# Ledger of designs, part 9: VH-VL binders against q09693r1to98

Target 1, 98 residues: q09693r1to98
Amino acid sequence: MKILASSTNYVLHNRLSNSQYEDARSKIVNFGGEFTNDAAKADYIFVNYSQINRVRRELRTIGTPLETCVSCKLIVKIDWLNEPKESLTPGNPYVIWH
Short names: E, the ipSAE of ESMFold2; O, the ipSAE of OpenDDE; V2, 0.75 times the mean of E and O plus 0.25 times the DockQ between their complexes.

## First folded at step 5 (VH-VL)

Design D1 (framework fv_diridavumab; at its last look DockQ between E and O 0.08; V2 from the best seeds 0.00; counts 0 for: pae E 11.7 > 2, placed apart)
Fold by ESMFold2, look of step 18:
Structure D1 (fold): chain C 98 residues (1-98), chain A 119 residues (1-119), chain B 111 residues (1-111)
Amino acid sequence: as target 1 above (98 residues)
Amino acid sequence: EVQLVESGAEVKKPGSSVKVSCKASGGTFSDYAISWVRQAPGQGPEWMGGIIPIFDTAKYAPKFQGRVTITADDFAGTVYMELSSLRSEDTAMYYCARDYSDWGYFDYWGKGTTVTVSS
Amino acid sequence: QSVLTQPPSVSAAPGQKVTISCSGSSSNIGDNYVSWYQQLPGTAPKLLIYDNNKRPSGIPDRFSGSKSGTSATLGITGLQTGDEANYYCGTWDSSLSAYVVFGGGTKLTVL
């Protein structure tokens, strides 16, 4: 029903103000998703980056290298939460890694 | 506008410690990494370490591991750096700087504060 | 010894162009994005270039950056006397424990 139903979601804090971070968390819940504080357990990781190399570095910095993220399906640009027209799939324009 | 203000200049003896503060204003303090970067006279900048205030997580350059402690007080909007076992080569300008991308680049810098270590 | 190597100085006349190099390794410049900083006399460093080649708001387009392999280059065209400063490259180093490294700096003299 809801576009993030049955998903577990993480928001990478980097390059987000506190208000942007809380707004993203609220949108995830409103879209039916569960939120996690552990990137390694997330199906989707939302980021304020366009370049996967930056995301790999930041995940390593917080102790959750992408290589250890066994649940991760997609890394997604945070702006998708403002305009979720299409379901998250590897072909979605907001997806930067799958 | 974001501002970073370091505490006042310090003069210290060898073997002592110094604790410098950095007060952030004009933005959301807890959202970004705050780093300490020092610059000895006539030399380039040297990253000492940094902290992500919302998670109270500190990371240190290998050269300073064991001598530097970086902490944050989210309520006060302030990051602290304490450097112990001071030596004459620690005489430098000390800056706090904000890393917008968390350890990528520094978009805001304080004006710096001088720490002088003299016998 | 700086992890990133820069020439100690460069000079050129007003209106001319200079380039400043920054050499590193695969664990820093090779794998990570490079930033450049301008430090005018008596001031704190100021971000000039980020993510290899992007300019913050307020930085004129006569400042440019590029990266190839383990080397990065800052380009400055239309030199002005106000460009006399020290210039530093910086990047993330992923070896051992990840940390930030800077170049030793390049002093630009406009004659």
Scores: ipSAE 0.006, ipTM 0.586, lowest interface PAE 11.7, mean pLDDT 85
Fold by ESMFold2-Fast, scan of step 5:
Structure D1 (fold): chain C 98 residues (1-98), chain A 119 residues (1-119), chain B 111 residues (1-111)
Amino acid sequence: as target 1 above (98 residues)
Amino acid sequence: EVQLVESGAEVKKPGSSVKVSCKASGGTFSDYAISWVRQAPGQGPEWMGGIIPIFDTAKYAPKFQGRVTITADDFAGTVYMELSSLRSEDTAMYYCARDYSDWGYFDYWGKGTTVTVSS
Amino acid sequence: QSVLTQPPSVSAAPGQKVTISCSGSSSNIGDNYVSWYQQLPGTAPKLLIYDNNKRPSGIPDRFSGSKSGTSATLGITGLQTGDEANYYCGTWDSSLSAYVVFGGGTKLTVL
């Protein structure tokens, strides 16, 4: 298990439930992560897996589609925060998009 | 425009299976989840499950786990719901619906497919 | 019994206002967004409200939604005869059996 760098930016999608948001926030802080509300600056975007299509549509709307992103972000199932196993690399089963 | 086109009415015997189809317009199939919601006569809606076609990810309501299978055919742009071991209690209108929040809420609905289970 | 509790019926006269309640628990309404659906006889449900209080394009502003704690309400002002329908609330249940849940429905009669 690796502790994420404090310089790592995270974006929590705004459609997470209140309990998921607060739980994820607490866990990310415990891993040394930092929050950002700017998707362009995020290194990781944690999503409820059921909301992935919504994330894709919203990113397209604000001009940074996943399909054409210049500095592609890692889209990660929020469930990873419950049982961190390995670094969030494209080979990790919780990484949805890379 | 959004269009969800469901297959025609079915009459089945107890113990058999039924497979209902839902053809979604291109953008709906690729960018949204598709859920199946049924409604028995005189009752409220009941969510059965849904699928995110591009990720082949299906989720089922606990009541239907083991009896329902939801699949997607990328070539046809079509989602299927198969319900097995049919009982008279499965007599209902079956809707496919576009799931805007991926199992959150349903902004467009098909017209529904009537499934009647009788002996 | 439905997971979310709604009154079975409400009645009001044209031009009046009516509210329909939807009660749940901390794992559903308390933790998640609420949607509302209108169902006219013989038709599929139609989305009226999503994300607690937002209206889809084409839904009149006389329909409104709100959420407080583990309860949600649908408000209809300037009641019209065409509003006579069944109304259902819906949400996600975040418990170990996470899934979409609906209320039992409320029949609105316009007197």
Scores: ipSAE 0.013, ipTM 0.676, lowest interface PAE 7.4, mean pLDDT 80
Fold by OpenDDE, look of step 18:
Structure D1 (fold): chain C 98 residues (1-98), chain A 119 residues (1-119), chain B 111 residues (1-111)
Amino acid sequence: as target 1 above (98 residues)
Amino acid sequence: EVQLVESGAEVKKPGSSVKVSCKASGGTFSDYAISWVRQAPGQGPEWMGGIIPIFDTAKYAPKFQGRVTITADDFAGTVYMELSSLRSEDTAMYYCARDYSDWGYFDYWGKGTTVTVSS
Amino acid sequence: QSVLTQPPSVSAAPGQKVTISCSGSSSNIGDNYVSWYQQLPGTAPKLLIYDNNKRPSGIPDRFSGSKSGTSATLGITGLQTGDEANYYCGTWDSSLSAYVVFGGGTKLTVL
């Protein structure tokens, strides 16, 4: 199990605190998973949105490493109770853009 | 086809604890949240809490905060719900359910586990 | 006592249309997607509608959902005897402590 890590603002290591990231990382590692920066090798991506299916559909439209991820099947929500109510587009007040 | 198989019926004394299990199959276990919803006789469903197994972080309804513990075993593909300090009012059918697209809707349900609390 | 308010019961004859209302507040129905469930006697709830107006596979188009403001409505056309059941609305409440909430339920009787 490979988890995609990227520089995008909605990916795990960019949106979580150090402690939160370490907790998630530890869980993934203990489960036999590993992080990768290669989208072509990634199976999963972590995002801090609650609606996994909606995020899955929209991430490709806003340009993310997922667009080049061949095997990506799972977008795991981190803040699964704090999902933006609007689409994931530039200008969305719930999406951090850098 | 996703299936949620729950553990068998429980009969408990007041003050004791009960732990119900929910084994998920037919999908990616860590791909979605599993919630626990109970229903007392003649009442509507009541959400107790949920967990995303891959994170092993649970969220609880305010009413059950401190009395319920939801955990997941990723290797077993099983989610657990433990309710402590049982009282007669906890007598209910306890369902596990999959949250498909979040925002609190559940597309797959277990058959339920009856928990009876009586002295 | 339920966070979401539903009429206790509705009834209609076969072939007719019924609507079931679900009233909430800005922190739940107002801000979040509504789902509906059908529960036949002795069975677990079954998802009928999600995201206000979407039907899962296998749910006939006789079932419809809508949302406006802080209220939601379930519509059932071409009522059948097999539709006799309890119906519940549900959504997420994003107030002080976010959690899933359900309506009190509506008993649908087919006359």
Scores: ipSAE 0.021, ipTM 0.713, lowest interface PAE 5.8, mean pLDDT 79
ESMFold2 (binder alone), look of step 18: mean pLDDT 88; pTM 0.911

Design L1 (framework fv_libivirumab)
Fold by ESMFold2-Fast, scan of step 5:
Structure L1 (fold): chain C 98 residues (1-98), chain A 119 residues (1-119), chain B 112 residues (1-112)
Amino acid sequence: as target 1 above (98 residues)
Amino acid sequence: QVQLVESGGGVVRPGRSLRLSCAASGFTFSDYGINWVRQAPGKGLEWVAIISYDGSNKYYRDSVKGRFTISRDDSKNTLYLQMNSLRTEDTAVYYCARDYSDWGYFDYWGLGTTVTVSS
Amino acid sequence: DIVMTQSPLSLSVTPGEPASISCRSSQSLLYSNGYNYLDWYLQKPGHSPQLLIYLGSNRASGVPDRFSGSGSGTEYTLKISRVEAEDVGVYYCMQYLQTPLTFGQGTKLEIK
């Protein structure tokens, strides 16, 4: 089965080249995921590890309504897309903030 | 040491207004969302409103929408709750509580300020 | 709105005895990220509420290990393995899944 099946995914563009961003998008689709430009709709938010401070600051928002709860998402190192390991759960080592 | 100190409570007639303040110290105020939670005499806890860290998002319980306004002044490290058209049902101790939205909990609470709306 | 219902509404225990409090939500609090958005707070007499448990089962800093949270979806339990005098107060569950944030009606714990 496709490892991102039934998931909606967002990529934080910050400090990614356009090439890296499009590569991540294509990998998400290839692994069965849907891509969204609306972080509030995402199950997983993919980020560049070097931006962890920036991620926390930029994704800080009121996370109470389901449709607007950015801080309720799993934040995943974008490197996971190079060699997807086990499913994305809080225990996965590529999940850096949750 | 994190501290939240509420003030501005008092005794007012129905239909009047009060402005509550919550003064924060011991942390970077602009990094956190803050909640208002109230408790009527002898009753349970009731969530009132929240404001996001940057002030861009505000949410309220239905019974106070259009009457209460939450705001913040980061230059003064202070949260406000402007309460208009007060009703007897608004009588309560009002707490401010820091929102740790990354994990979905309130980690620090003030001591509360008492609002009494009496005819 | 998500309705939170606690049971019992009050209980009295002898020091050293266990206590158990239940919390039921009208909708599942399990989110797509795998977390249960249910917190437990304690309000001691004359004091502000304090955090005990967050995300269903995680103990807050400084909370003794005799406190534990469990459950998922719509059914949650707070357990105290051996009640001490300092545990007297009102316990509240709260959902953080969606606005309005809602609390249970509270459970009063008293010492016999």
Scores: ipSAE 0.006, ipTM 0.634, lowest interface PAE 9.6, mean pLDDT 84

Design L2 (framework fv_libivirumab)
Fold by ESMFold2-Fast, scan of step 5:
Structure L2 (fold): chain C 98 residues (1-98), chain A 119 residues (1-119), chain B 112 residues (1-112)
Amino acid sequence: as target 1 above (98 residues)
Amino acid sequence: QVQLVESGGGVVRPGRSLRLSCAASGFTFSDYYINWVRQAPGKGLEWVAEISYDGSNKYYRDSVKGRFTISRDDSKNTLYLQMNSLRTEDTAVYYCARDYSDWGYFDYWGLGTTVTVSS
Amino acid sequence: DIVMTQSPLSLSVTPGEPASISCRSSQSLLYSNGYNYLDWYLQKPGHSPQLLIYLGSNRASGVPDRFSGSGSGTEYTLKISRVEAEDVGVYYCMQYYSTPLTFGQGTKLEIK
């Protein structure tokens, strides 16, 4: 499936085991996405958080404040990668920031 | 009114332990990152540790890593700093400071509790 | 680690005179869209630090308009247009762009 075609994706490692992190990376690639380890280059950032304020703090800690990320389009809950039925739009229940 | 009140400081010899507490009131404690910041006598401010909303993420300055443990009990609105293997360099006033959740600036500070490590 | 350097380390001013304090970071605290992850704090003698300016230029609630913050990238300035007796204390800049959070050395402001 190519649901992430032409997207650059970052996974926030916080609150994920190494296995969960690698599983998320593998799924992103299988869905057609490019993976980056630089959040500032990402279109979509996948996180194991439900509250955007937590994500903002973590991104600031790694030197990529969300408010200053010009490439960033969406922050998405990691769970979406398990059953991606619909495209990532602001109306998707897994999207916590747009 | 937002309040942070530190306690647990005292005088101890090197190698011993102390546990500091920070009692929070006047806000929803579980919505905030909270930090410990210290100040040695006559010196500047030095960040020590930070804890996320639910305690899942903890950050430390290198010099205390492995010796200090930050924790929180949101049911008691209380932050803790367990300080083991204390050194004379740890002598300071310890403040807890609330981190505004969206931006990370410290909008409220406690009055501080004094830790003296002397031989 | 990001190193924060303040200048001067000490200021002595007559009441009503202006004061200016500089803060330099070893790397940029700002992206091109204008958000600066730098704060200014004041610690009055015998008191806890208090927030003056956040995100480079925004005055905290209750802070008089004689205080202003400016700057971008690696150079930041705190200005007091007319110093008053209650402004005595040590001023600190802090970056929260990345961990570990780091403070400048502090600038002591005294009245003549």
Scores: ipSAE 0.006, ipTM 0.629, lowest interface PAE 9.3, mean pLDDT 86

Design N1 (framework fv_nezutatug)
Fold by ESMFold2-Fast, scan of step 5:
Structure N1 (fold): chain C 98 residues (1-98), chain A 119 residues (1-119), chain B 107 residues (1-107)
Amino acid sequence: as target 1 above (98 residues)
Amino acid sequence: QVQLQESGPGLVKPSQTLSLTCTVSGYSISSDYYWHWIRQHPGKGLEWIGSIYHSGSTDYNPSLKSLVTISADTSKNQFSLKLSSVTAADTAVYYCARDYSDWGYFDYWGQGTTVTVSS
Amino acid sequence: DIQMTQSPSSVSASVGDRVTITCKASQSIYSYVAWYQQKPGKAPEPLIYAASSLQSGVPSRFSGSGSGTDFTLTISSLQPEDFATYYCQQYYSTPLTFGQGTKLEIK
């Protein structure tokens, strides 16, 4: 099946242009994922950050602290969407939190 | 070493706009950190004003929202605060600070600049 | 907004004393608490982050503890340079908020 099949996905808009955000959204759908505007419902959160503490701050700011996110499985660097080769697992180099 | 230095007018009249600039040396504001403004009223505690990321993304204290604008000039390695319609309640020492790796605490502070709002 | 309440507002102590300052959050903030020391006419200086992690260069007589809503800053064997005002700060959620401060004075 498609690489994001059966996943609900959120894109953190911060540090992305509007065109990068919409491109990421379209790629998620193309790879079989569902898109959500509610980070608290996401399995995977895609971000333009390389360090997890930056993401923690942004998620706190939008009312979805990572510590209390029941659905959240992985935080993933946005560039994984440009050429997804390997499945998203904690060992994937694009995964910065699990 | 990293240094932050505030600059601006020491005296502002009521209803005017307060403009302050923070000059950062020894470190680029274009790096993956947040830059903040904090103030301290005479004889009182600290109040967070807001933050900026070099992309232009800002967060403001809701108590000051619509009165505050924070902007960054990456070519000058500076970020600035504008506070409109000031009153005597805005008399304070104003600090700029760096948020260490988005950990939410401030590891470097400017020395502070005193602003008095009076006629 | 998350309110941070410090107690006491002031404390008098002697060199060599053990001093304890407390900070209470209006809701759980896990371990997202920092402590700062401010001397007259100076900017605050970081002491502790993540409730209990000591900032590099800060003497080991300073320690922090707590999680959830109740936090404590302890200074063992107080030194002359420790007389200052101390602030707690939560960084769990914006707006970032500080306690009102505790002034540590010579007895």
Scores: ipSAE 0.014, ipTM 0.641, lowest interface PAE 6.9, mean pLDDT 86

Design N2 (framework fv_nezutatug)
Fold by ESMFold2-Fast, scan of step 5:
Structure N2 (fold): chain C 98 residues (1-98), chain A 119 residues (1-119), chain B 107 residues (1-107)
Amino acid sequence: as target 1 above (98 residues)
Amino acid sequence: QVQLQESGPGLVKPSQTLSLTCTVSGYSISSDYYWHWIRQHPGKGLEWIGEIDHSGSTDYNPSLKSLVTISADTSKNQFSLKLSSVTAADTAVYYCARDYSDWGYFDYWGQGTTVTVSS
Amino acid sequence: DIQMTQSPSSVSASVGDRVTITCKASQSIYSYVAWYQQKPGKAPEPLIYAASSLQSGVPSRFSGSGSGTDFTLTISSLQPEDFATYYCQQYYSTPLTFGQGTKLEIK
């Protein structure tokens, strides 16, 4: 029904147009998720690339380095929001880091 | 294989703009890496100036932010530094460098170019 | 900004000696530390990244250790070509910052 129910979600704006960013935000809400502007509070962080080293650098600059895993966050390819097929777990092909 | 080479005037007058270019060979600057400018003052340590990626996104050392501009020309496989309103304190060896997979670790450096700010 | 402080500022040693250089960050930077070697008149050359990972082609006598705020570069058996200035660098956050350097001199 609502595949992102009870999740807090963040979208990494870098490499996204404003329309892609707003589209992602709308999809998160439509799938039952909560949206946050604080990556540290997010369960799932959506990104528009597969290069984990780039994601690590960008998250580091906004105060949420992946190496801490304080909240055991998942980094997810934003394309998952187009057609969610299975839940977000480390085994999901759209999850690029755990 | 990968080589970086700095070029520009070795002598700049106070209050003018310093312009340096880094020419990259053996690798495309349009790739998904970051490219940096670093300088070294005479007899002193290293100071990071700023970075640019393949999309043109930049980040600058806050101590220089109002004075520095980094740009890329992908058709020439070059990226450039402009430092405005220079003073004698800007006398240094200037290096360009590539970071390792966007980690901020510099795996390739140019040989450096000496810039003297003097009238 | 994150300050990187190296100690000692200079060290005199002989070929075959074990040499250690330390680097202290003003705040936790996890493992986001690199080490470089610079010889007079030349650009710095990469030695170590991620605090302990050896750059390809660098001799195994070089090693790095540490996490958080305290980091060490060790040369297990000093060779003539190792006399140079060594720099640590944090890449946890921008602006990227370097230590002041440690000059390794022949005794």
Scores: ipSAE 0.030, ipTM 0.683, lowest interface PAE 5.1, mean pLDDT 85

Design Q0 (framework fv_patritumab)
Fold by ESMFold2-Fast, scan of step 5:
Structure Q0 (fold): chain C 98 residues (1-98), chain A 118 residues (1-118), chain B 113 residues (1-113)
Amino acid sequence: as target 1 above (98 residues)
Amino acid sequence: QVQLQQWGAGLLKPSETLSLTCAVYGGSFSDYYWSWIRQPPGKGLEWIGEIDHSGSTNYNPSLKSRVTISVETSKNQFSLKLSSVTAADTAVYYCARDYSDWGYFDYWGRGTLVTVSS
Amino acid sequence: DIEMTQSPDSLAVSLGERATINCRSSQSVLYSSNNQNYLAWYQQNPGQPPKLLIYWASTRESGVPDRFSGSGSGTDFTLTISSLQAEDVAVYYCQQYYSTPLTFGQGTKVEIK
């Protein structure tokens, strides 16, 4: 899986502390994830779960389809326009692990 | 407890660059997005853009080509630069806090009147 | 962009009477999944910055008098002042935060008749 780790308006991982970022990064690479600055090659976007509604707002404007990675603690790649947050559970392909 | 103090040059000529700074006192700086919002005399409010402590920005598309917002996290300050000003940029400029990252504003600076005249 | 339109542009109401301000969005600001309306209301007195009154369409900000209430859903919203006081003379703005750019209504001026 390829994770977008670039300076984009909806990549909120930049708000994480250095230790939180390194912890999340190490878990992602342990799951076989790769970081990329090319949005066209990305499968997932690294975001802070606490800001998920802000991410949804930004994605509605940008029109970028994303989905939530089941095995990735702070990753989202989800069609925010169609998928309800409240229906997301562990085991659903749209769930953020936290 | 949370106080936003803003400053910058209030009188500009057409084609100059507007520069304003906002400093945050009392409260967390790194947990929020911080916005610039302007209000032309006798008119409504226009959101300019926002920034967080890491320098992540979102700009209003109508102003994106002329706007730069920057942050100096060590001083709990963020700044607005708007290039190539015209009379249409005459407004009171406010800095504000985005509460809980939702996009509504609970604390505002006092405002800085910027007048662009030849 | 979501366009916010308020009505009326100005409203004159006698002290102690009810004031009603309407706000319409060009598209729905209701997120069906959490059943929340991404809509806020602000009060602005002359020479002062706006002050948050209501968020999530109907939740009153701490310290705001209970005579202020918000209602509505989807595209049509209302701010009600149940009994107008002298200090309520101000311009009121609605704001959507459903999508960027964040947008405000043009404002409604409330005056005492």
Scores: ipSAE 0.007, ipTM 0.611, lowest interface PAE 10.2, mean pLDDT 75

Design Q1 (framework fv_patritumab)
Fold by ESMFold2-Fast, scan of step 5:
Structure Q1 (fold): chain C 98 residues (1-98), chain A 118 residues (1-118), chain B 113 residues (1-113)
Amino acid sequence: as target 1 above (98 residues)
Amino acid sequence: QVQLQQWGAGLLKPSETLSLTCAVYGGSFSDYYWSWIRQPPGKGLEWIGEIDHSGDTNYNPSLKSRVTISVETSKNQFSLKLSSVTAADTAVYYCARDYSDWGYFDYWGRGTLVTVSS
Amino acid sequence: DIEMTQSPDSLAVSLGERATINCRSSQSVLYRSNNQNYLAWYQQNPGQPPKLLIYWASTRESGVPDRFSGSGSGTDFTLTISSLQAEDVAVYYCQQYYSEPLTFGQGTKVEIK
């Protein structure tokens, strides 16, 4: 079972180049996760931000306010995908919201 | 309670740069976004943009080519610069707090009237 | 951008009578998963900055008198002043915060008849 098994994942395109976005999508699938284009369906949202308040604003802009996202469990810094050695829990340093 | 005090030049000529500053007293600065909102005389409100303590900005697309918002976190201050002004930029300019980043505003500065005339 | 349209532009109401202001958004500001409307109302007295009255379409801000109430959902919203008082002479604005850029209505002026 891979590290993102049974998870649905979204990548917030803001602040990512097209190649970074495609790389993140590929890594999610390679780690066993499902990729979605609908943030409202995601368990985990990957972002190129350190500031949670900015992420909240961006998600509202695309019609998926974080506070109203029933499926959303974690907001994770995109860097975690480069070398995922630890599971995604609220204590993980790449997790910026839970 | 939170208090916003604002100041800056009130009379400009076309092509000049508008510069306004807002200082925050009596509350947390680093936990919020801080916005600039303007109101032409006798007209409605227009959101200009926002900034947080780290310098993260978001601008209204209609103004983004001319607007710069900056922050001086050590002084709990943020500032608006609007370049290449015209008579259409004549307005009362307000600074305001974005409550919990939802995008509605619970505290406002008193406003600064900026007049652009030749 | 979400366009906010208020009606009427101006309203003359006698003291003690009901004032009703309407606000319509060009797109829904309701997020269906939790049934929340991203809409606020402000009061602006002459020479003063706007003052928050209502947020989440119907939640009254602390310190705002009970005579002010907000209602509506989706694209059609109403601010009601149940019994107009002299200090309520002001311009009222609706605002959406569903998506950026944040946008306001053009305003409704409430005057004493």
Scores: ipSAE 0.016, ipTM 0.666, lowest interface PAE 6.3, mean pLDDT 87

Design Q10 (framework fv_patritumab)
Fold by ESMFold2-Fast, scan of step 5:
Structure Q10 (fold): chain C 98 residues (1-98), chain A 118 residues (1-118), chain B 113 residues (1-113)
Amino acid sequence: as target 1 above (98 residues)
Amino acid sequence: QVQLQQWGAGLLKPSETLSLTCAVYGGSFSDYYWSWIRQPPGKGLEWIGEIDHSGDTNYNPSLKSRVTISVETSKNQFSLKLSSVTAADTAVYYCARDYSDWDYFDYWGRGTLVTVSS
Amino acid sequence: DIEMTQSPDSLAVSLGERATINCRSSQSVLYSYNNQNYLAWYQQNPGQPPKLLIYWASTRESGVPDRFSGSGSGTDFTLTISSLQAEDVAVYYCQQYYNTPLTFGQGTKVEIK
């Protein structure tokens, strides 16, 4: 499955166990995506948050505010990686910011 | 109209665990985060942490190793435990409502004075 | 952490006169996407919990008298009481909610001269 083909992806470690974080990384690669340790380079940022305002604050603490992130397209709930049937577009239930 | 009622031990010895509870009456419980904030006598305010109805927590890093906030959604209650207390933890402790997605506080409990003395 | 510094620590103002309290953040609390300053002001009367006065730097909370106004942007903020009344004797706190941990200023005590 290559549903993340041609995408660069970041996982916000906050609120994930080390096991959940590594599982997310593995799934991203398995779905054809590239993983980055630099949120500012990501097309998609996967998070374990339900509220976007908290995600925005966490990104600022790691030096990558959304307002200055040229590459950042979508903030996506991490649960999408468990069953990624639908493409990541605005309107997908797992997308919490675009 | 929203009211926050709080209660707890009040007098502690060093090394004990502080335990306080806040009950919310009126309004929606599940739509908000709920915070604990403390104020040592004659000093300013320090945010301790927050929780929502699903158990999602954020803690002040300065207190993170000693703090646990828990929620009992069926009772509209949330509670603070602070372990290994010292005299520096003597303060009035407030529960408060975080407004929506933003963390300013529109409703506060009346406060509980916690004194830690040998 | 974002440090909040208020000035002065205490202020004595005559009834009916203007009181001005300043608040400075160690970094900007202005968010460009919504062009909002993540700054609130609270009033704390003796023996009572803090009461929200102002949020988004300049928006008055419902029920707060219009003699209270907030201004400023980025790192420098001001709370103004245009005509001090007896019930305004209190300690005032600014708070940033731009980033965690949430932080407050040290407080400014307002007394009647």
Scores: ipSAE 0.015, ipTM 0.649, lowest interface PAE 6.5, mean pLDDT 87

